# Designs tried in a protein design chat: VH-VL binders against A disintegrin and metalloproteinase with thrombospondin motifs 9 (ADAMTS9). Part 7

Target 1, 201 residues: A disintegrin and metalloproteinase with thrombospondin motifs 9 (ADAMTS9), of Homo sapiens (Human) (q9p2n4r1735to1935)
Amino acid sequence: LPQNCKEVKRLKGASEDGEYFLMIRGKLLKIFCAGMHSDHPKEYVTLVHGDSENFSEVYGHRLHNPTECPYNGSRRDDCQCRKDYTAAGFSSFQKIRIDLTSMQIITTDLQFARTSEGHPVPFATAGDCYSAAKCPQGRFSINLYGTGLSLTESARWISQGNYAVSDIKKSPDGTRVVGKCGGYCGKCTPSSGTGLEVRVL

## First folded at step 23 (VH-VL)

Design i5 (from f15 with heavy chain E99H E102W W103E A106Y)
Fold by ESMFold2, last read:
Structure i5 (fold): chain C 201 residues (1-201), chain A 120 residues (1-120), chain B 107 residues (1-107)
Amino acid sequence: as target 1 above (201 residues)
Amino acid sequence: EVQLVQSGAEVKKPGATVKISCKVSGYTFTDYYMHWVQQAPGKGLEWMGWVDPYSGYTDYAEKFQGRVTITADTSTDTAYMELSSLRSEDTAVYYCARHGYWESDYFDSWGQGTTVTVSS
Amino acid sequence: DIQMTQSPSSLSASVGDRVTITCKASQDISNWLNWYQQKPGKAPKLLIYEASNLQSGVPSRFSGSGSGTDFTFTISSLQPEDIATYYCQQYSRYPYTFGGGTKVEIK
């Protein structure tokens, strides 16, 4: 059984992009192989819950008064806000790239992402420039359920920015993560030192 | 088209105050925070602080806290840095600079620099 | 505050030599580090952003690497126009801090 998409080409004579079963860490995993007509195909996992449950956001509203955290931190479209944060964006994901050697998600690969507003935002990333009062509005969501993968305990988020805060909630089985992140201005992303590591269930 | 134009060189005595201007053009002044950076002769770059031109909110580096005041005047699209109780070691070039966000998260525009000389 | 320790403070090298400059952060800054070149009498100019990305228009002999706390900047083949002082800058959190600079000269 092949262990990566390049071996799928070599061992099975496959020439088309598509879903293949690979032997990963002693278990079968369904992997989408992209670029199979090239010398360097890439491995992706298709997200069963798709775009609606897998997204990254930089929130575009900024409070007129940055010392507030109105609505007890709840988001409202009718806030007293500027709607002008130039880094704003929203990306949703059908598939995510995985490095099968390190078992890490490559969060910056947007091949199978759709950016519906603003700038592209990497997987597992959120931010804003909403408030200096620790009131994060930017959100991300990860749902790996049905993929055969879960996040390991080494996956951790680190914040960047002034007054930056993150509120990260992970499910016990490591298949679901949601985050609220922001600052004045601020973001959160998986630490580049530990990466976003997964295991096969 | 983005331009940051600073006021001219200053010579001051110890204990005096200097106020440097930084007039912007080519972008909406309130869209970016304005930063100030000191460079003493033979020394490196040192971040002094920043202002949000929209709200007036500021942060200052600890080294300069209590002596520096950074302000913005949106009616003239001009930021100011005022340094009080000048000492000989404040002799330096002072830059205003704009720092981008996310994919441009670096100092992308700098003023030409203002030399301040503090001498008895 | 995050301290950035840059080494060496100065160096001399011949045209064509490989030059390596390091920065060490006092705390994990992920990859939130930039490299600037400053020529005498001029404002700094960005060369490398986000630890390893080459700014457009910057020659390919310049490169950066590292993450976490340890970062390197390399000139693969030193040229006469590369005489300058080089600075790293962290942007993980305010106050943004610079390394002490590395003055590069041709010997």
Scores: ipSAE 0.381, ipTM 0.738, lowest interface PAE 3.4, mean pLDDT 90
Fold by ESMFold2, last read:
Formats: sequence, structure tokens, C-alpha cells
Structure i5 (fold): chain C 201 residues (1-201), chain A 120 residues (1-120), chain B 107 residues (1-107)
Amino acid sequence: as target 1 above (201 residues)
Amino acid sequence: EVQLVQSGAEVKKPGATVKISCKVSGYTFTDYYMHWVQQAPGKGLEWMGWVDPYSGYTDYAEKFQGRVTITADTSTDTAYMELSSLRSEDTAVYYCARHGYWESDYFDSWGQGTTVTVSS
Amino acid sequence: DIQMTQSPSSLSASVGDRVTITCKASQDISNWLNWYQQKPGKAPKLLIYEASNLQSGVPSRFSGSGSGTDFTFTISSLQPEDIATYYCQQYSRYPYTFGGGTKVEIK
């Protein structure tokens, strides 16, 4: 059985983009092969729960008074806010790219993402420029359930920015992660040192 | 065309105060943070602090806390850095610098620098 | 505060030589590191952002690499116009601290 999309081309004579079964770490995994018409096909995992449960957000509202955390941190449409943070964006994901050699998600590959607001936002990333008072509004969500993959314990988020704060919640089985991240301005991403590592269930 | 134009060189005595201006053009002043950086003769770059011109919010490096005041005047699109109780080691070139985009944070535009000489 | 240790403090090399400058951060800064060039009497100029991304209009002989705490800046073939002082800067957390600088000269 093939172990990557290039082997699918060579061993099976396949030349079309699509879902193929690969032998990964001794287990069978369904992988979407993209770019099969080229010399360098890429491997993606199709997310069973899709766009509604797999998204990344940089929140676009900024408080007029950045020293406050109004509404006990709850998000409200009628806040005393500017609606003008230029880095804002919302991206949702049908598929994510995986490096099968390292078993890491490549969060910056947006081939199968849809950006519905503002700038593209990498997978597993959130941020804002809302408040200097520990009041994160940006959100991300990861749901790998049904893909055959889970995140390993090595996956760690790191914050960047002024007054940056993150609140990351992982499920025990490693299939679900949600985060709230922000600052004045701030974001959270997986650490480049540890990456976003997965294992086959 | 983004421009940051600083006020001219200053000669001061110890204990005096200096106030350097940084007038901007070519962009919306309140959309970007403004930073100030000190470079003493023969030394590297040292961050002093910043201001958000929209809100007036500021933050300062601990080394300068209590002596530095950074402000923004949105009516003239001008940032100011004021350094009080001057010492001979404050002899330096001072830069204003604009803070770039979130994805690639960097100082994307700099003023020409203002030389401050503190001598008795 | 995050300390940035830059080495060497100065170097001399011939036109065409490969030049390497390093920066070490006192804690993990992921890839949130910039490289600036400063020519005498001028303000610094951004060359590389996010550790490895070349700024638009910067010659391809400049490159950067690294993540976490260890970073490298390289000039693949030194040119006469590259005489300058080079600085790294972390932007993981305020204060955005700079390395001590590396003065590059042509022998």
C-alpha cells in the first residue's frame, strides 16, 4: 500500500486528485491527494465536521477604552468598539495539510480554506486587538473527530504580542481543541518548535 | 508615500528636558502604533516605548520609566517623546518608528533620527 | 525581558564571501524575529521578517533561518553595498528587543 501521494501515482498509476487510502504508521488512513497532475502532490486530511467546527478568527472589534474588559469578557455586538482592526479575518477549513514524514499539520496551507471575512487566518490560530485587560475575543476551533487522527500531547500554543493572553482547552482524546486569544494586539499559534503534531488513532 | 519627519538636533545640559517631534504623512496616523528607539554612540538600538495615537495608551521600557513621556497629537498628526532629567548617557540618536502589520510585525517606516547631545 | 545575544560583534570579509550572523533568544520566540540593516547615518531598514521571509525589494543573497531560540542571517555573496551594521529584533513580547549588532566590513 502507498505511504504518500507520490507513491499513489507511482504504484497505482493514479493521476487524479481525490481521496486515497494510505498506509500511515502501520494503519490505514484516508488522505486527499491534491496536485496529482504535477510532480509534487500534497497530502490533506478531510475534516469530517467541516467548516462549522474548524475555523480560525482574528476578531475585528477594538474597544474604545482598551483598559477595560466589559461584560465580564462576553462578546457583544453593541460594545463600545471600533470596527476597524485591519488584520481581522475569519477562515474555515474543509481540509488541512499534513506532512506525513513528521506527522505535523501545516497550518499555513490554506488551499482548502475559505476566508469569509478579512484576511486569511492560519489553522489553529486566533487573535484580536480588543483590550489590554486580559479580555481575549478571537477564537479558533479544531475538531479532528472521525478523521482517524488526534493531536499529541506535544502540541503547544504560544502567544505573541502586547498583553497577549490565551485560553486553550483540549479534549482528553486530543480530537478537539478550542482557544480564545487576543491582546492589544495579540495572537496565539502553535509553537514553531513543537509544531502541531498528530498521531493515527 | 509614508513619511516620518523628526525635529532637529538638540544640545542640552544635564538635568534638562528634551521633547522630540515626529510628524507623519502618507497614512492615517491613528491606524498604527508609534514607537521610539534610542541609539547611543557606538551602541545598538534600544526600545523606549510606544503610543497608540487613537486611544493615547502608552507603555514604556523599565529603563526609561519615570523619565519618558510619549504622546500623540491627532490634530497635527504628530507624535512626541519627552525625556526629562537628562544625563550624559542620554546622548544619542532618537528614532520614531511605525509598527507594521500583525502577521509580520516590524518597524516598517522610521524617522530620520534626532541627535540629542547632553553636555555640561 | 527577552535578551537577544548576537554574534559576532564585527567581521571583515571579501567581496563574494559568505557571511553568517547569529542571534540567540533567552526564551522561545517561535519565529517572531526580524533582521534590519543600518548604514552609517541612516535609520535601520527591514530585510527579513518572521525569521526567514525576504522583504520585497531586498536582494536574494540575503536569507534567514531558525526558530525557537537560535537564528541565523546569511549573505551568500557579500557585495560592496552590504557594508552596514545588522541587527536582529524579537517581536514575541514587549519590549521588542534588539541584538547588539554586527558590523560588516569589506576587507
Scores: ipSAE 0.253, ipTM 0.697, lowest interface PAE 4.6, mean pLDDT 89
Fold by ESMFold2, last read:
Structure i5 (fold): chain C 201 residues (1-201), chain A 120 residues (1-120), chain B 107 residues (1-107)
Amino acid sequence: as target 1 above (201 residues)
Amino acid sequence: EVQLVQSGAEVKKPGATVKISCKVSGYTFTDYYMHWVQQAPGKGLEWMGWVDPYSGYTDYAEKFQGRVTITADTSTDTAYMELSSLRSEDTAVYYCARHGYWESDYFDSWGQGTTVTVSS
Amino acid sequence: DIQMTQSPSSLSASVGDRVTITCKASQDISNWLNWYQQKPGKAPKLLIYEASNLQSGVPSRFSGSGSGTDFTFTISSLQPEDIATYYCQQYSRYPYTFGGGTKVEIK
């Protein structure tokens, strides 16, 4: 049984991009193989809950008074803000790339993402430059339900920046993670030391 | 062309105050954080603090807290670093450095440095 | 508050030699580490950002690697103009601290 997309191409003679079942860590997983016309196909997992539940954001508003956390931290369009944080962006994901050797999500591969505003934002990443008062507005959401994968307990986020704060909530089964991250300025990403590791359910 | 031009060398007595200027040109002053870095003779670089020229907000390294004041004057596009209660250990070269909170997370432009000598 | 331990403090090498400098962070800083070059009497110059990305105009003989707490800077073939002191800097959180520096000389 094939263990990666290159083996699917070799063993089955397939040249079409599409969903294939691969033997990963002793279990069958449904993997989207992209670039099957080349010598270096790539492995993706299709996100059953899609763009609405899988997105990354760097929020673009910055408070005129950065020492406050108005509205009890709630986001409001009528805030006393400027919309000039040029690092801002919003990306949503239909598929994510996986490295089957390390069992890590490759968060920077945006081939099956849409960037609807601003700059591309890697999977599982969020940030802002909103406030120095620990008032994060940037959001990310991960929903792996139905993919056959879950995040391992080693998956953790690290914050970068001044007054950076992250509020990360993981489901017990590791299939859902939501985060709010920000600072003056601040962001959160999966730790590069541990990566964003998944296991086969 | 981005330029950060610092004020000239100073000789001070212990207990005095020094105020170093960093005048910028070639970019919008309020779009970038301004940092200050100390380098004692024959020693490494030590971060002192920063200012957001837009809001005036500042933060300082613990070592300098209470003795350093970093400011920005947007009418002249000039940042200042003031260090009070000078000691002989404050003899150093002082740099201003630009760091973007909207573009990049590194010091991409530096002033030429200002030598401060504290002697008695 | 994050301590950056840079090794060695100095080294001598011949033109064409491979030079390796390391930095160790006291806490996980992901890949938020820069490498700077400083010539005597001049301001530091950025060579590498985000641990491994070469700044525009920097020769390809310079490289960086690492993540988490352990980072390496390499000059693949030392040139005479590379005589300088090299510093790592973390920017994960304030204060953005520097390593102690590595003075590179031609022997």
Scores: ipSAE 0.069, ipTM 0.622, lowest interface PAE 6.5, mean pLDDT 88
Fold by OpenDDE, fold request of step 26:
Structure i5 (fold): chain C 201 residues (1-201), chain A 120 residues (1-120), chain B 107 residues (1-107)
Amino acid sequence: as target 1 above (201 residues)
Amino acid sequence: EVQLVQSGAEVKKPGATVKISCKVSGYTFTDYYMHWVQQAPGKGLEWMGWVDPYSGYTDYAEKFQGRVTITADTSTDTAYMELSSLRSEDTAVYYCARHGYWESDYFDSWGQGTTVTVSS
Amino acid sequence: DIQMTQSPSSLSASVGDRVTITCKASQDISNWLNWYQQKPGKAPKLLIYEASNLQSGVPSRFSGSGSGTDFTFTISSLQPEDIATYYCQQYSRYPYTFGGGTKVEIK
């Protein structure tokens, strides 16, 4: 059984992009093979819950007074704020790229991502420039349920930036992660030291 | 061309206050943070603090907290660093350095430095 | 605070030599690390940002690698104009901190 998309080409004579069953760490997983016409196809995981629960956001509002955290940290469009954070954006994901050798998600691959607002935002990433008062507004959501994959315990997020803070919650089985991140300005990303590693369930 | 031009060398007595300026040109002043870095003679670089010219918000290293004040004047595109209660160990070159908000989290442009000498 | 331990503090090498400088962070800083070059009497100059990205206009002989806590700066072929002190700098969290610097000289 093929272990990657390149092997699918070799063993099956396939040349079309699509879903294929690959033997990954001893289990059959459905992997989307992209670029099958080329010598370097890429492996993607189709997210069952799609973009509704797989998104990354850099929040665009900045408080007039960055020393405050109004509304008990709840975002409001009618806040005493400005909407001029140039890095703001919202990206949702239908598929995510996976490196089957390292078993890491390539968060910066946006081939099957949709940026509905502002600038593209990598997978599992969030940030803002809302406040310096521990008031994160950027959000990210990961839902790997149904893919056969889950995040490992080594997966961790690093906060970066001025007064950067993060509130991240991971499900016990590692299939669901939600986070709020921000600062003045701040963000959270998976640590490049460990990568966003997944395991086969 | 991006330029950061600092004020000239200063000689001060212990206990005095020094205020050095950093005038910028070639870019929008409020689009970047302005940081200050200290370098004692023959020593390494030490971060002092920063200001957001857009909001005036500042943050300082603990070492300088209470003695340093960083400000920005958007009308003249000039950042300032004021250091009070000067000590001999404050003798150093001080640099202003531009820093981005998000994608440019580095000091890509520096002032030429201002030498401050504190001696009795 | 995040401590940045830079090694070595000084080195002397010949023109054309490969020079390697290391920087170790006291905690995981992901790839939030920059490298600067400071020539005598001059302000620092950005060479590498985000651990491995070469700043525009910087010669390709300069490179950076690493993530987490261990980082490496490399000059593939040392040139006379590379005489300087090099610094790593983390920007994962405040306060920003620099390595102690590495003085590079030519034999």
Scores: ipSAE 0.695, ipTM 0.898, lowest interface PAE 0.8, mean pLDDT 95

## First folded at step 25 (VH-VL; from i1 with light chain Y91W)

Design z3
Fold by ESMFold2, last read:
Structure z3 (fold): chain C 201 residues (1-201), chain A 120 residues (1-120), chain B 107 residues (1-107)
Amino acid sequence: as target 1 above (201 residues)
Amino acid sequence: EVQLVQSGAEVKKPGATVKISCKVSGYTFTDYYMHWVQQAPGKGLEWMGWVDPYSGYTDYAEKFQGRVTITADTSTDTAYMELSSLRSEDTAVYYCARHGYEWSDYFDSWGQGTTVTVSS
Amino acid sequence: DIQMTQSPSSLSASVGDRVTITCKASQDISNWLNWYQQKPGKAPKLLIYEASNLQSGVPSRFSGSGSGTDFTFTISSLQPEDIATYYCQQWSRYPYTFGGGTKVEIK
């Protein structure tokens, strides 16, 4: 069985984008092959739980008084806020790109993402410019359940910014991660050292 | 076009106070942070502090805490940096630098610099 | 505070040479690093942001790479107008500290 989308094209004579079974690390994995008409097809994993559970957000509101954390940190649309953080955005994902050689998710590939507000936001990324009082509002969610993949235990996030805070919760099996990240201004993204590495279940 | 225009060169005696202005044009003053950076003769760049012109929130480098005051006047679109109790080692060029609420934090526009000479 | 160690402090090279400058951060800063050019008597100018992205209008002979703690700035073919001091700056956390600078001159 083929081990990447280029081998699907070469060994099976397939020329259409679509789902194929690949032999990855000794196990079968369903991979969406895109760009099969080209010399450089790309490998994607279709997310079983889709857009509703796989998204990245930079929250666009900023408190008028940045020293507060109102509503016990809960989000409210009627906050005393400026609605003007220029980096704001919301992206949701049907599929994510994977590098099968390194077993890393390529978080910046947005081919199968929908950006419904503002700027595109990479996978596994969140931020805001809401508060200096450690009150993160930006959220991301990862749900790999049913894909045959999980994040390795070494996956870590790093925060950036003034008063930056990240609150990252990982499931024991590595299939779910949710994060709240923000500052004045602040964000979180997967660490460059560990990246966003996955393993085949 | 974004422009940051600083006040002119100053000569001061030790113990005096200097106040440098940075007048902006070509953008909305309250949409960007304003930073101040010191560069002593033949030395590198050293961050002094910043102000958010919208909220008035400020933060200062520990080295300058207690001697520096950074303010913003939204009626004139002008930021100010005041440095008190001047010493000979405060002889430097001082820059204002704009920092946006962009995803990448960089100083995309700088004032022309203001030379302050502290001479006894 | 995150310390940025920039090397070398100065260098001299011929027109057309490849020039390499390094910065090392005292802790992991991801790709949150900028490179600035300062010509004599002028304010610094941003060349590269996020370690590797060229600012609009910057010549393609300038490049940057690295992540984590080790970063490299390269001029692929040195030109006479590239005589300047170059600074890295981290923006992981305040204070957004600069490297000590690298003065580049032509032999």
Scores: ipSAE 0.397, ipTM 0.765, lowest interface PAE 3.4, mean pLDDT 90
Fold by OpenDDE, look of step 25:
Structure z3 (fold): chain C 201 residues (1-201), chain A 120 residues (1-120), chain B 107 residues (1-107)
Amino acid sequence: as target 1 above (201 residues)
Amino acid sequence: EVQLVQSGAEVKKPGATVKISCKVSGYTFTDYYMHWVQQAPGKGLEWMGWVDPYSGYTDYAEKFQGRVTITADTSTDTAYMELSSLRSEDTAVYYCARHGYEWSDYFDSWGQGTTVTVSS
Amino acid sequence: DIQMTQSPSSLSASVGDRVTITCKASQDISNWLNWYQQKPGKAPKLLIYEASNLQSGVPSRFSGSGSGTDFTFTISSLQPEDIATYYCQQWSRYPYTFGGGTKVEIK
């Protein structure tokens, strides 16, 4: 059985982009092969829950008074704020790229992402410039359920920026992660030191 | 072209106060944070603090807390750094440096520096 | 605070030599590491941002690599105009901190 999309081409003579079953770490997984007409096809994982539970957001509102955290930290778009944070954006994901050699998600690959607002936001990333008072408004969501993959224990997020804060929750099985991140300005991203590593369930 | 132009060299006595200016041009002043960095003779760079010209929000390194005041005048596109109770150890070159709100965080533009000499 | 340990503090090399400077962070800072060049009597200049991105207008002989806690700055072929002190700086956690600097001289 093929172990990557390039082997799919070699072994099966396939040249069309689509879903294929690959042997990954001893188990059969369904992988989307993109660029099969090229010499360098890429592997993607189709997210069963799609856009609704796989998204990344940089919140665009900034409080007039950055020392405050109004509404007990709850998001409210009618806040006393300006709405001009240039880094703001919202991206949702139907597929995510995976490096099968390192078993890491390539968070910056947005080929199968949809940016509905502002600037593209990498997978598993969130941030804002809302407040300096530990009041994060940016959000990200990961749902790998049904893909046969889960995040490893080594997968961790780094808070970055002025007064950056993050609240990240991971399910026991590693298939679900949700996070709130922000600062003045601040964000959370998977550590590039460890990568966003996944394992086969 | 982005420019940060600082005021000229200062000579002060111990206990005095110095106020350095950093006038910007070539960009919107309120779209960037302004930081100040100290460099003692023959020594490394040390972060002092910053101001958000838009909101006026400031914060300072612990080392300078209580003696440093950073301000921004949006009417003149000028940032200021005031250091009081000067000591001989404050003899240094002081730099202003801008930092964007964007995703990438770095000091992409610097003033030419202002030399402050504290001597009896 | 995050401590940035820069090494070496100084070095002397010949024109054309490969020069390598390292910075070690006291904790994982991902790729939030910048490199600056400061020539004598001048303000620092940004060369590399986010560990490996070359700033616009900077010669390609300059490069950066690394992530997590260990970072490397490289001059592939040292030129006379590269005489300067180089600094790493982390922008992961407040307060932001610089390395001690590396003075680069030519033999």
Scores: ipSAE 0.760, ipTM 0.889, lowest interface PAE 0.7, mean pLDDT 95
Fold by ESMFold2, last read:
Structure z3 (fold): chain C 201 residues (1-201), chain A 120 residues (1-120), chain B 107 residues (1-107)
Amino acid sequence: as target 1 above (201 residues)
Amino acid sequence: EVQLVQSGAEVKKPGATVKISCKVSGYTFTDYYMHWVQQAPGKGLEWMGWVDPYSGYTDYAEKFQGRVTITADTSTDTAYMELSSLRSEDTAVYYCARHGYEWSDYFDSWGQGTTVTVSS
Amino acid sequence: DIQMTQSPSSLSASVGDRVTITCKASQDISNWLNWYQQKPGKAPKLLIYEASNLQSGVPSRFSGSGSGTDFTFTISSLQPEDIATYYCQQWSRYPYTFGGGTKVEIK
C-alpha cells in the first residue's frame, strides 16, 4: 500500500485526483490526493463534519469604546461598534492539508477552503480588534471526528497582539477544538514549536 | 501618499519638557495606531509607547512611564509625544511610526525624526 | 518584556560578500519578527516581516529565516548602498522590542 500521494502515482499509475487509502504509521488512512497531474501531488484530509464544524474567523466589529466588554462577552449585532476591521474574514474548510512526513496540518493551505466574508483565514486561527478589555470575539472550530485523526496532546496555541487573549477548549480525545481569540488587536495560531500535529487513531 | 511629518529639532535644559508633533496625511488618521521610538546617540531603537487616535487609548513602556504622554488630535490629524523631567540621557532622535494593521504588525511608515538635545 | 539579542554589533565586508546577522529572542515568538534597515541620518525602513517575507520593493538579495527563538537575516551579495544599521523587532507582545542593531560597513 502506498504511503503518500507520490507513491499512489508511482505504484498504481494513477493520474486522477481523488480519495485513496494510504498506509500511514502502520494504519489505513483515507487521503485525498490533489495535483496528481503534477510532479508534486499534495495530501489532504476530507473533513467529515465539513464547513459547519471547521472554520476560522477574524471578527470585523470594533467597539466604539475599547475599554468595555459588553454583554458579558456575548456577540450582538446591535453593539456600539464599527464594522471596519480591515483584516476581518471568515473561512470554512472541507479538506485540510497534511504533511505526512511530520504529521502536521498545514494551516495556511486554503485550496479546499471557502472564504465567505472578507479575507481568507488560516485553519485553526482566530482574531479580532474588538476590545482592549480582553473580550475575544473571533472564533475557530476544528472537528476531526470520523477522519481517523486526532490532535496530539502537545498541540497548543500562542497569542499575538496587544491585550491578546485566547480561550481554547480541546476535547479529551483530541478530535474537537474550539477557540475564542482576540485583542486590540489580537489573534491566536498554533505554536510554531509544537505545530498542529496529529496522530492516526 | 502616506506622510508623517514631525516638528523640528529642539534644544532643552535638564528638567524641562519637550512636546513633539507628528502630522499625518495620505490616510485616515483614526484607522491606524501611532507609535513613538527613541534612538539615543550610538544606541539602538527603543519603543516608548503608542496611541490609538480613534479612542485616545495609550500604553507606555515601563522605562518612560510617568514621564511620557502620547496623544492624538483628530481635528488636525496630529499625534504628539511629550517627555517631561528631561535628563542628558534623553538626548536622542525621536520617531513617530505608523502601525500597519493588516495581519502582520510592523511599522510601515516613519516620520523623519526629531532631534532633541538636552544640555545644561 | 521579550529581550532581543542581535549579533554581531558590527561587521565589515567586501562588495559581493554574503552577510549574515542573527537575532535571538528570550522566549518563543513564533515567526513574529521584522527586520528594518536604517541608513545614516534616515528613519528605519521595513525590509522583512514575519521572519521571512520580503516587503514589496525590497531587493531580492535580502532574506530572512527562523522561527521560535533563533532568526537569521542575510544579504546574499553586499552592495555599496547596503551600508546601514539593521535591526530586528519582535511583535509577539508589547513592548515590541528591538535588537541592539548591526552596523554593516564596506571594507
Scores: ipSAE 0.180, ipTM 0.683, lowest interface PAE 5.2, mean pLDDT 89
Fold by OpenDDE, fold request of step 26:
Structure z3 (fold): chain C 201 residues (1-201), chain A 120 residues (1-120), chain B 107 residues (1-107)
Amino acid sequence: as target 1 above (201 residues)
Amino acid sequence: EVQLVQSGAEVKKPGATVKISCKVSGYTFTDYYMHWVQQAPGKGLEWMGWVDPYSGYTDYAEKFQGRVTITADTSTDTAYMELSSLRSEDTAVYYCARHGYEWSDYFDSWGQGTTVTVSS
Amino acid sequence: DIQMTQSPSSLSASVGDRVTITCKASQDISNWLNWYQQKPGKAPKLLIYEASNLQSGVPSRFSGSGSGTDFTFTISSLQPEDIATYYCQQWSRYPYTFGGGTKVEIK
């Protein structure tokens, strides 16, 4: 049984992009092979819940007074703020790229992402420039349920930036993660040191 | 062209106060943070603090807390660093450095530096 | 605070040599590391940002790699104009800190 998309090409003579069953860490998983016409196909995991629960957001509003967290931390369009944070954006994901050698999600691959607002935002990433008063507004959501994969315990997020804060919650089974991140300016990303590692369930 | 031009060299006595300016041009002053970095003779770079010219928000390294004041004058596009209660250890070159609001964080533009000598 | 340990503190190499400088963080800083070049009597200049991205206009002989706690700065072929002190800087946790610097000289 093939262990990657390149082996699918070799063993099955396949040249079309699509879903294939691969032997990953001793189990059969459905993997989407992209670029099968090339010598360097890539492996993707189709997210069952898609855009609704797999998204990343950089919030675009910046408070005039960065020392406050108004409205008990909730968003308001009529805030005393400017709306010109150039890094702002919202991306949702249908598929995510996986490195089957390292078993890490490649968060910066946006081939099957849809950006509905602003700039593209990497997977599992959030941020803002809203406030210096621990008032994060950026959001991200991960739902791997149904994929046969879950995040490992080694998967961790790093807060980065001035007064960066993160509130991240992971389900016990590692299939669901939600986070709120921000600062002045600040963000959270999976550590590139550990990577966003997944395991086969 | 982005330019950060600092004021000239200073010679001070111990206990005195020095105020260094950093005038910017070639970009919108309020669209970037301004940081200050100290470098003692033959030593490395040490972060001192920063100011947001737009909001006036400031923060300082613990080492300089209580002695340093960073300000921004938007009418003249000039940032200032004031260091009081000077001591011999404050003899150094001081740099202003620009830092953008965007996703990537680094100092992309620097002033030419201001030498401050503290001696009896 | 995050401590940045840079090594070596100084080195001397010949023109054309490969030069390697290391920077170790006291904790995981992901890829939030920058490298600066400071020539004698001049202000620092950004060379590499986020561990491995070459700043615009910087020669390709400069490169950076690493993540987490261990980082490497490399000059593939040392040139006379590369005489300078190089600094790493973490931009993960506030306050932001610099490495001790590496003075690079030509033999």
Scores: ipSAE 0.836, ipTM 0.923, lowest interface PAE 0.6, mean pLDDT 96

